# VH-VL binders against p0dw94: the designs that were tried, part 5

Target 1, 243 residues: p0dw94
Amino acid sequence: PAGTPAGAGASAGIGSDTGSNASEDSDMFPTIVFGDTVIERKEYVAALKAQHGAARLYFRQTYGVDPAEDGWDKAHDGEVPCRWLASRAIDELRRRHAAYLIGVDLGQVADDSYASIVARMEAVNSGNAELKSDGGIVYGRTGFDIDSYLSYELSALKNAYTGDESNPGMSLSDDEVRRYYDEHDWTKDGVDGKTPLDEVRGNVKAQMRSERYDELVSQRAEAIDVTDLPWDALYRFTAGRLG

## First folded at step 17 (VH-VL)

Design b2
Fold by ESMFold2, fold request of step 21:
Order: sequence, then structure tokens, then C-alpha cells
Structure b2 (fold): chain C 243 residues (1-243), chain A 119 residues (1-119), chain B 108 residues (1-108)
Amino acid sequence: as target 1 above (243 residues)
Amino acid sequence: QVQLVQSGAEVKKPGASVKVSCKASGYTFTSSYYMHWVRQAPGQGLEWMGLINPSKDWTYYAQKFQGRVTMTRDTSTSTVYMELSSLRSEDTAVYYCARGRLFSYFDYWGQGTLVTVSS
Amino acid sequence: EIVLTQSPDFQSVTPKEKVTITCQASQSIRSYLLWYQQKPDQSPKLLIKKASQSFSGVPSRFSGSGSGTDFTLTINSLEAEDAATYYCHQSFSLPPYTFGGGTKVEIK
């Protein structure tokens, strides 16, 4: 949630990149780090794109305006569309990097950097291409782009976590399951009232494990401190890409 | 002004149980904050015992305490409880509750509760 | 479980001299190391977070350094009020959480 930057990279954006007009100053992506992991321009831009439609819908429903038509820099009751979008993009990246950091802790991946994810994608693509060329069978996708690989790998990380009862939170006692069942509504066609626990136990457990994993990711995302990012520079970069 | 106030000192016999309370105030009790329990035997270091999520009633205990510790909460009084059973002399310690998110530091600590186990 | 090994267990140090305390993690915790100070009959209090970032109100004589597995807490000029036990703690891993064994610092 929308931290106000205090102290930021005012010195960011110094460079000798030319080619060569002042109208391109807004294209300078500031140095962004989550802890000591560099956030690359490509992953930030992808996160902006992913949130773009949601920003337009939010401002339309809340204020009756469309930022794409009315401007991304105009405040509406304290909310500025380009800043809303930038903050959401950063929050999405925090969540993604958090999921990868849980994977790092469990020895599933080496780090959370975008470059590392691309390298794994390229290794998988190369291995699958070689197997197919040798007449072997390749299961699933044979050629990932980065968007499809991210979706695939994040799902794999979650499935690996929730499918292993030795992972924190994944071993569920009968008492925990019963309390969760009692606190929630469990309906099924043809059954008046609440479906008996014995008939939905598997669904209750799966929901509990999924929620606990999502909570762990959320907790780890919160531990990625973004208060000292160069927010002003990031807002300028974001506005420049939207205008 | 976050405050964690623990119940008073207790003297117990070996084999008994003790239940220490930690009343929270100054923040939303059913939030993203967890309550941790940490103990310290006389002249010894800090030992993490486990945690509870007051919102989800999720608990996780250090291996050493599995089967002997139970952490519960009462959202109506904003209170967390730690119960340790089958007490023995090496359980003599000051028991602290401490607030913190996961993957983060403990920002507020209770005043501590001395539990003495003696025959 | 990540084991934190603190050294030394005890130091007796002349006032105004430098105190150095080390903490070694059994596996990389990146920069997710914390230092706590505990004075007699008091609850622990946070001094350093993120290996090297001083917490609010902590005197500038306290500093932290390191990353990965090897970390150091330094008190550049020991004051009488700094007599305490110091603990490292890590916040990188999933539960369970662990503390270092502690370093008791006394004024000589």
C-alpha cells in the first residue's frame, strides 16, 4: 500500500546515453533495488502493462474518469493515476519476488532476480528443443516466453510448497481443519445447510494450504522495504511511458 | 502506543502446566502481525518457542516444544496465551511475548513472565 | 533451521575502546541479520536491522556490517550504559526462527 517516498535517488538519471534529444529524458529508468536484487526495466514495464487496464477501470468506477483520456497526472481526491499504477506495479513485483525468495530459502531456485528467471527459461527452452530434435517427448510447453514462464514457474513454486507437508504451515491437524470448517460456509448442491466435514475434508485442507502459502508470500512481500526507492524518478518514468 | 502486558510470575511443580497471557493494545490485534514467544533461562540466551497468527489462529512451534506447547488467542480481549505442559526444572525461565511480522524483526516485547519450576 | 554462531561469549572491555562481536549463519541469509541489546532485567531491544541499518534512537557508536553468512556488530567507543548482552537474529528464513547464543559485554 502506497508508501510516500522519503529520500530518493535525486541523483538518478545521470548518464551519457545519447541519440539524442531532450525529449527522451523521461525514458531513463531509475536504479530500483529490492534489498540487493536489482529490478530490471523490462520487469517493471511488464508489471505496468499488467496493471494498466485495472487502473483505467478503477478510476472510471471511482471517479468517473479514464486516465488514458483525462490524463495520468491529474489528482482525483488525493489519488494520481500514474502514481497509483506505479505503486501497484511495485507491489506486484514485491509479491513475485517474495514467492521466489521463499523458493530460495527452500533451495528451489538460486535467487529472485529477473536475469536468473530468464536464464532458467532459456535453459528449459534449450533443453526441450534438444530433446525434441532427438525424437524425444516433451511434456508441456516447448517454447516459453517470459510471461508464460513466470506464470508456469510461480505455479510450480506454489504447488511444490503446498504439496509438501514438511513445509511450515502445510501439516494440518484434525483440530485445525475442524476449526476452519466451523468458521466457514460449505455448501453443496442437494445438501441442506452446511456440507458435512467428512464430505469436504480434502477441499477444506486444500483451501487452508493455499491461504497459508498466500499469507507467507504476503508476509515476505511486506518485508521488502520500498520506502527509500527513488519514487519521484519512478513516477516520472511511468508518466513518460503513459503519455 | 503498542503495549504488550503479560501475566504475573508463577511457581509450578514438575509435571504441571503453566499458561502465560499476553494482552495486546494500541494496534489491530487481528492483523498481519504475529505474536511470538521467546524464553530465557536464568543466565542463558534467548530461545524462540513458536508463533501464532491471532487473525487466522495459525500456530507454528519450534521442534523442541512440539507436543508440550499450545498457543491460543482470544480476539475479544486481544490476548494471546502460551501453555507449556509437563514442566521440568529446565523450563524455569522468563517467558516473553513479542510482536512481529514474519521475515521481520520483533518491534515490541512484553515485560516478561518468570516461571519457576521447583519441587 | 539456520544456526547462528556468535563469538565471543563474553568480553570485558576498557571504557572508550572498541567492541567487536561476530555472528556466523549456517547458510546465506543475505542481509537479513538483526542485532538486539538486552540490559539486565529488561526485554531485548533492536539495535540494527538489515545487517547495517541502525534502528531509531540507536547511538551512532553502534554499527553493523556483513552479508551472506558473516556479520559483525561494532561499538566504536564503549560507554558504561552499553554493558549488556548482545544477540544476533535472522529474519530471512521461514519459521522456525533462531537467535545467536549471545555475547555478554562488561566494562573493565
Scores: ipSAE 0.688, ipTM 0.864, lowest interface PAE 1.2, mean pLDDT 88
Fold by OpenDDE, fold request of step 21:
Structure b2 (fold): chain C 243 residues (1-243), chain A 119 residues (1-119), chain B 108 residues (1-108)
Amino acid sequence: as target 1 above (243 residues)
Amino acid sequence: QVQLVQSGAEVKKPGASVKVSCKASGYTFTSSYYMHWVRQAPGQGLEWMGLINPSKDWTYYAQKFQGRVTMTRDTSTSTVYMELSSLRSEDTAVYYCARGRLFSYFDYWGQGTLVTVSS
Amino acid sequence: EIVLTQSPDFQSVTPKEKVTITCQASQSIRSYLLWYQQKPDQSPKLLIKKASQSFSGVPSRFSGSGSGTDFTLTINSLEAEDAATYYCHQSFSLPPYTFGGGTKVEIK
């Protein structure tokens, strides 16, 4: 008797903007602001999607429950999955905006607004399209979507920051490099033991700069005050998107 | 309670170096807090000199002091040090350590250390 | 580098009068301006954070306002104990951090 393959449970994804009859009140995205920058609904929804898997994993590991199956509004030891997810989404947005604000300080971007990011993306896409029409070679993606563009631009900002020794924390002394080298294992493929510093000095410095940049982004993200956000409204909105 | 206790007053000659200490207590020294150094010449305003991350041993110095200032930490004693070399008469000031997160405020200050540079 | 310009440099004020100190930034720092109070022979103390939020233990007579580039510290009714130098400060941008030139408030 051939055992019928257990049906792949439809991963209840974050519901598309399809108007299911959730109460009109749950569908309204509240106004949330990071300093002087208004967070757009699209940004928040994208952040929710990005953190959705992490939320499920966290509750599975911590409480042995899957919010997608048991409900996103059910409390577990005082933690509610939809609230947890909303908080994580806000944290992701804080980090993103922090990185852009660092870019603003460097004069690389004018502001951290979503509209500005989209405008830059469109400009890049248009430029690439024109180049292609003129018989030019476009290296990489011929067209960015917003997620891919964000990834690209954030990487570019990081590289620009870490590539300039005049930026805070990017000037490294020999002593600092040596100490960092001594505290970490440096292995090279095909070489037994720790690779000599002189052979990995560039990599050591690159890693140090990367970590220092990440710390700056983290610190700046934490400085974005979110205490006065309309959290209850945000939770309702989030719950409505998950149901 | 958070406390920052600095070393005592120093008198130095021009061209010498001075090393001021700041011992931190009442919180986790290797937390997300940075230690900043701010100086104040007699009758003048506040001047930021630089910062150190005690956890990651990351430093940033104001351009004015670059090449002359060195900030270090000892995690075993929860102490931050600021060394200023090639001292000049203009370096006569009260030097403060101050705790604060990056991109935030200074919530606790040391009592200050007077450094006098005289021939 | 963000430059903070304070005005005035000095005020001599009668007790119970209102004191107003201004701070102008060379570029926008949104609402992330700080105010410090320094009494003679003492370390600076945080007074106001985020342009308008009073720090713990600060009397209600102190208030801050402003956003972007223009900020104001107000003492509604000056007390004798308020004789001090006040500094605006910003840590909004990447280092270096900067202070205003200070405003000395004396009691008449």
Scores: ipSAE 0.779, ipTM 0.894, lowest interface PAE 0.6, mean pLDDT 92
Fold by OpenDDE, look of step 17:
Structure b2 (fold): chain C 243 residues (1-243), chain A 119 residues (1-119), chain B 108 residues (1-108)
Amino acid sequence: as target 1 above (243 residues)
Amino acid sequence: QVQLVQSGAEVKKPGASVKVSCKASGYTFTSSYYMHWVRQAPGQGLEWMGLINPSKDWTYYAQKFQGRVTMTRDTSTSTVYMELSSLRSEDTAVYYCARGRLFSYFDYWGQGTLVTVSS
Amino acid sequence: EIVLTQSPDFQSVTPKEKVTITCQASQSIRSYLLWYQQKPDQSPKLLIKKASQSFSGVPSRFSGSGSGTDFTLTINSLEAEDAATYYCHQSFSLPPYTFGGGTKVEIK
């Protein structure tokens, strides 16, 4: 007897911006600002989508519940899934904007606005399309969506930052490198024991620089004050987007 | 209550090194706070020298002091050290440690340590 | 490096008078300017954060304003205890952090 494959339960995703007439009040995205940068509805919704799975996992692991099944507005030991998700989305946006602000400081990008990011993406896409039309070879992705572009550009910013020893924290002394090496395990596949420093020095430095960069981004993200955001309105908006 | 207590005044000759300590208390030393060093020459303004992350032992020095300044920490004693080598008369100043997160403000300061460099 | 230029360098002021100190940044720091007060033989103390937010315990007679490149510290009705040097400071950008040259306020 061929066991009927259990129907893939429709993962209650974040509702698409398609205008179903839900109550007008729940659909209004509140004005939220990071310092002098206005956060757009689109980028917030994208952040929600990005964190949606993490939220479900968190509540499942912590409370044994799936918000997608039990409800996003139900409190568990004082935590509400939709609020938790909203908070995580804001944190993600803070980190992103922090990274861009670091890029701004270095003159890598003009500003941290979503509009400017989209404009750069479009420029890259257009350039690639033109090259392709002219018979040129486009290495990599021929076209970015906003999420893939963000990932690409943020990685590029990090690489540019960590690749320049003149940037804050990127100059590493031999003593620092040695200490870091001693504190971590450096194993190579097929080699027993710790790989000598001279063989892994470049990797050690790269990892150090990466971690220092991430710390800078984290610190700058924390400096973005979100205490005065319209959280209640944001929670309502978030709840309205969750099926 | 957060307190930063610095070591006492120092008198040094030109070419010597000085090591100033800053003992932190009243908060988690390896938290998200950094320790900054700021100096002030007599009758002059404030000059930022550098910072250290006590948790990760990460440092950044102002270019002016690069190669002469070393910042270290002892997590067991919650103490940060600033060593300045190749001392010159121009290094005569009060040296302050100050607690602060990056991209934020200095909320607590040490009492200052006078370092006098004289022949 | 962001350069902060303060004006004036020195002020001698009668008690209860208004004091105004300006700080100009070489580039925009948005609203992330800080003001410190330093009394003689004391460590600096934070007065104003984010250009206009008073730090805890700061008297209401102190106020900050400005954005972008131009900032002002105002002491409304100077008290004798306000004799000090005031510094603008920025930590908005990546290090190095910078201070203004300071403004010494003395009581007549």
Scores: ipSAE 0.778, ipTM 0.893, lowest interface PAE 0.6, mean pLDDT 92
Fold by ESMFold2, fold request of step 21:
Structure b2 (fold): chain C 243 residues (1-243), chain A 119 residues (1-119), chain B 108 residues (1-108)
Amino acid sequence: as target 1 above (243 residues)
Amino acid sequence: QVQLVQSGAEVKKPGASVKVSCKASGYTFTSSYYMHWVRQAPGQGLEWMGLINPSKDWTYYAQKFQGRVTMTRDTSTSTVYMELSSLRSEDTAVYYCARGRLFSYFDYWGQGTLVTVSS
Amino acid sequence: EIVLTQSPDFQSVTPKEKVTITCQASQSIRSYLLWYQQKPDQSPKLLIKKASQSFSGVPSRFSGSGSGTDFTLTINSLEAEDAATYYCHQSFSLPPYTFGGGTKVEIK
């Protein structure tokens, strides 16, 4: 039931902070639109960094190579690591924007744009700074950065959805709960065998609701059509950032 | 080559139940696609009744039909079923199954099943 | 739940003339509006997605426009085979899903 924010990703090999050619990088980013929402360069670059480790793992397991060492532009059985990484970054953004669009439908947020998210983060950070000064106690408080704010807000959107039984999929019948319980392992330390449903019913329901929310997000993400993106330009931008 | 083939027309008395089948072929039945049910009374518009996820064992019904409709599936025959109970004359309609992801259009429709409820 | 209101309910139109059908949503659905055509005794067929994108195989005389809450389907030069009932539908929201009430178009 307790949500865990996305784990830390390895961003080694994306040398954006060491680069000296920032203005040309900005000019190379193509216009990317998810439905009616413009995708900003900053959120795409962040998604690349977040997916960097997954790309290295995939190519290591599938082809026995590490793109960070062997190069991001070499084809392996028709797959090119920088293009794979670009596709993964777009898929990550699809899932994130999908979660926000569900929030838009329910009136929880105004839109899914990166600018709107940044604006909310800045408002929260400003409010927290005022609270510290009004409380008379100064701690080494760090406000949200965009990555931590995204994790926080996505968790809040999920909690708001799953905590309201009137939302689609969140009202669970006794038969559905029993069936789910029967199909899964519900052991408890110190107890031989499966923990009785009456002792874990709340946990079973919470897990069912979480899985149904995740499926709704996945369905919404699939509805974001990316076939017409300027993929060649996006691949060139991505390759340029990976060196 | 996706096809949705529904069971034949039925005539029922008020108070009875009807169970309409929809057999899917030409795609992976336990995929990310949902099966929706949409009905159309004579001379009337389209009315969405609910959905089933054949893969995740999940159903959701329009409030109007809550308590009267049950949707089930049989993955071994790639078939979904819609059962409507306590039939009334206003339930006379053509019942369609339609395939679609959530947040998207219905890309394939069954041929329709006429259910007539009359005394 | 999002209510879709179509207008008019019925049109009888001279061949080659322009047909205009409107659909109004009770809440913003951005550009997530669909138009379906249904001929007598047939299942509905998708014409327009995303308010203005023609589905494959749809004649160019069909076009859609609008965003937010107000949408329009246009048939620029009505052909005999276009006699049908037209429905709007939205793909923005969570279930439940709804359709517009329909607009029956007949040849005068």
Scores: ipSAE 0.653, ipTM 0.850, lowest interface PAE 1.4, mean pLDDT 87

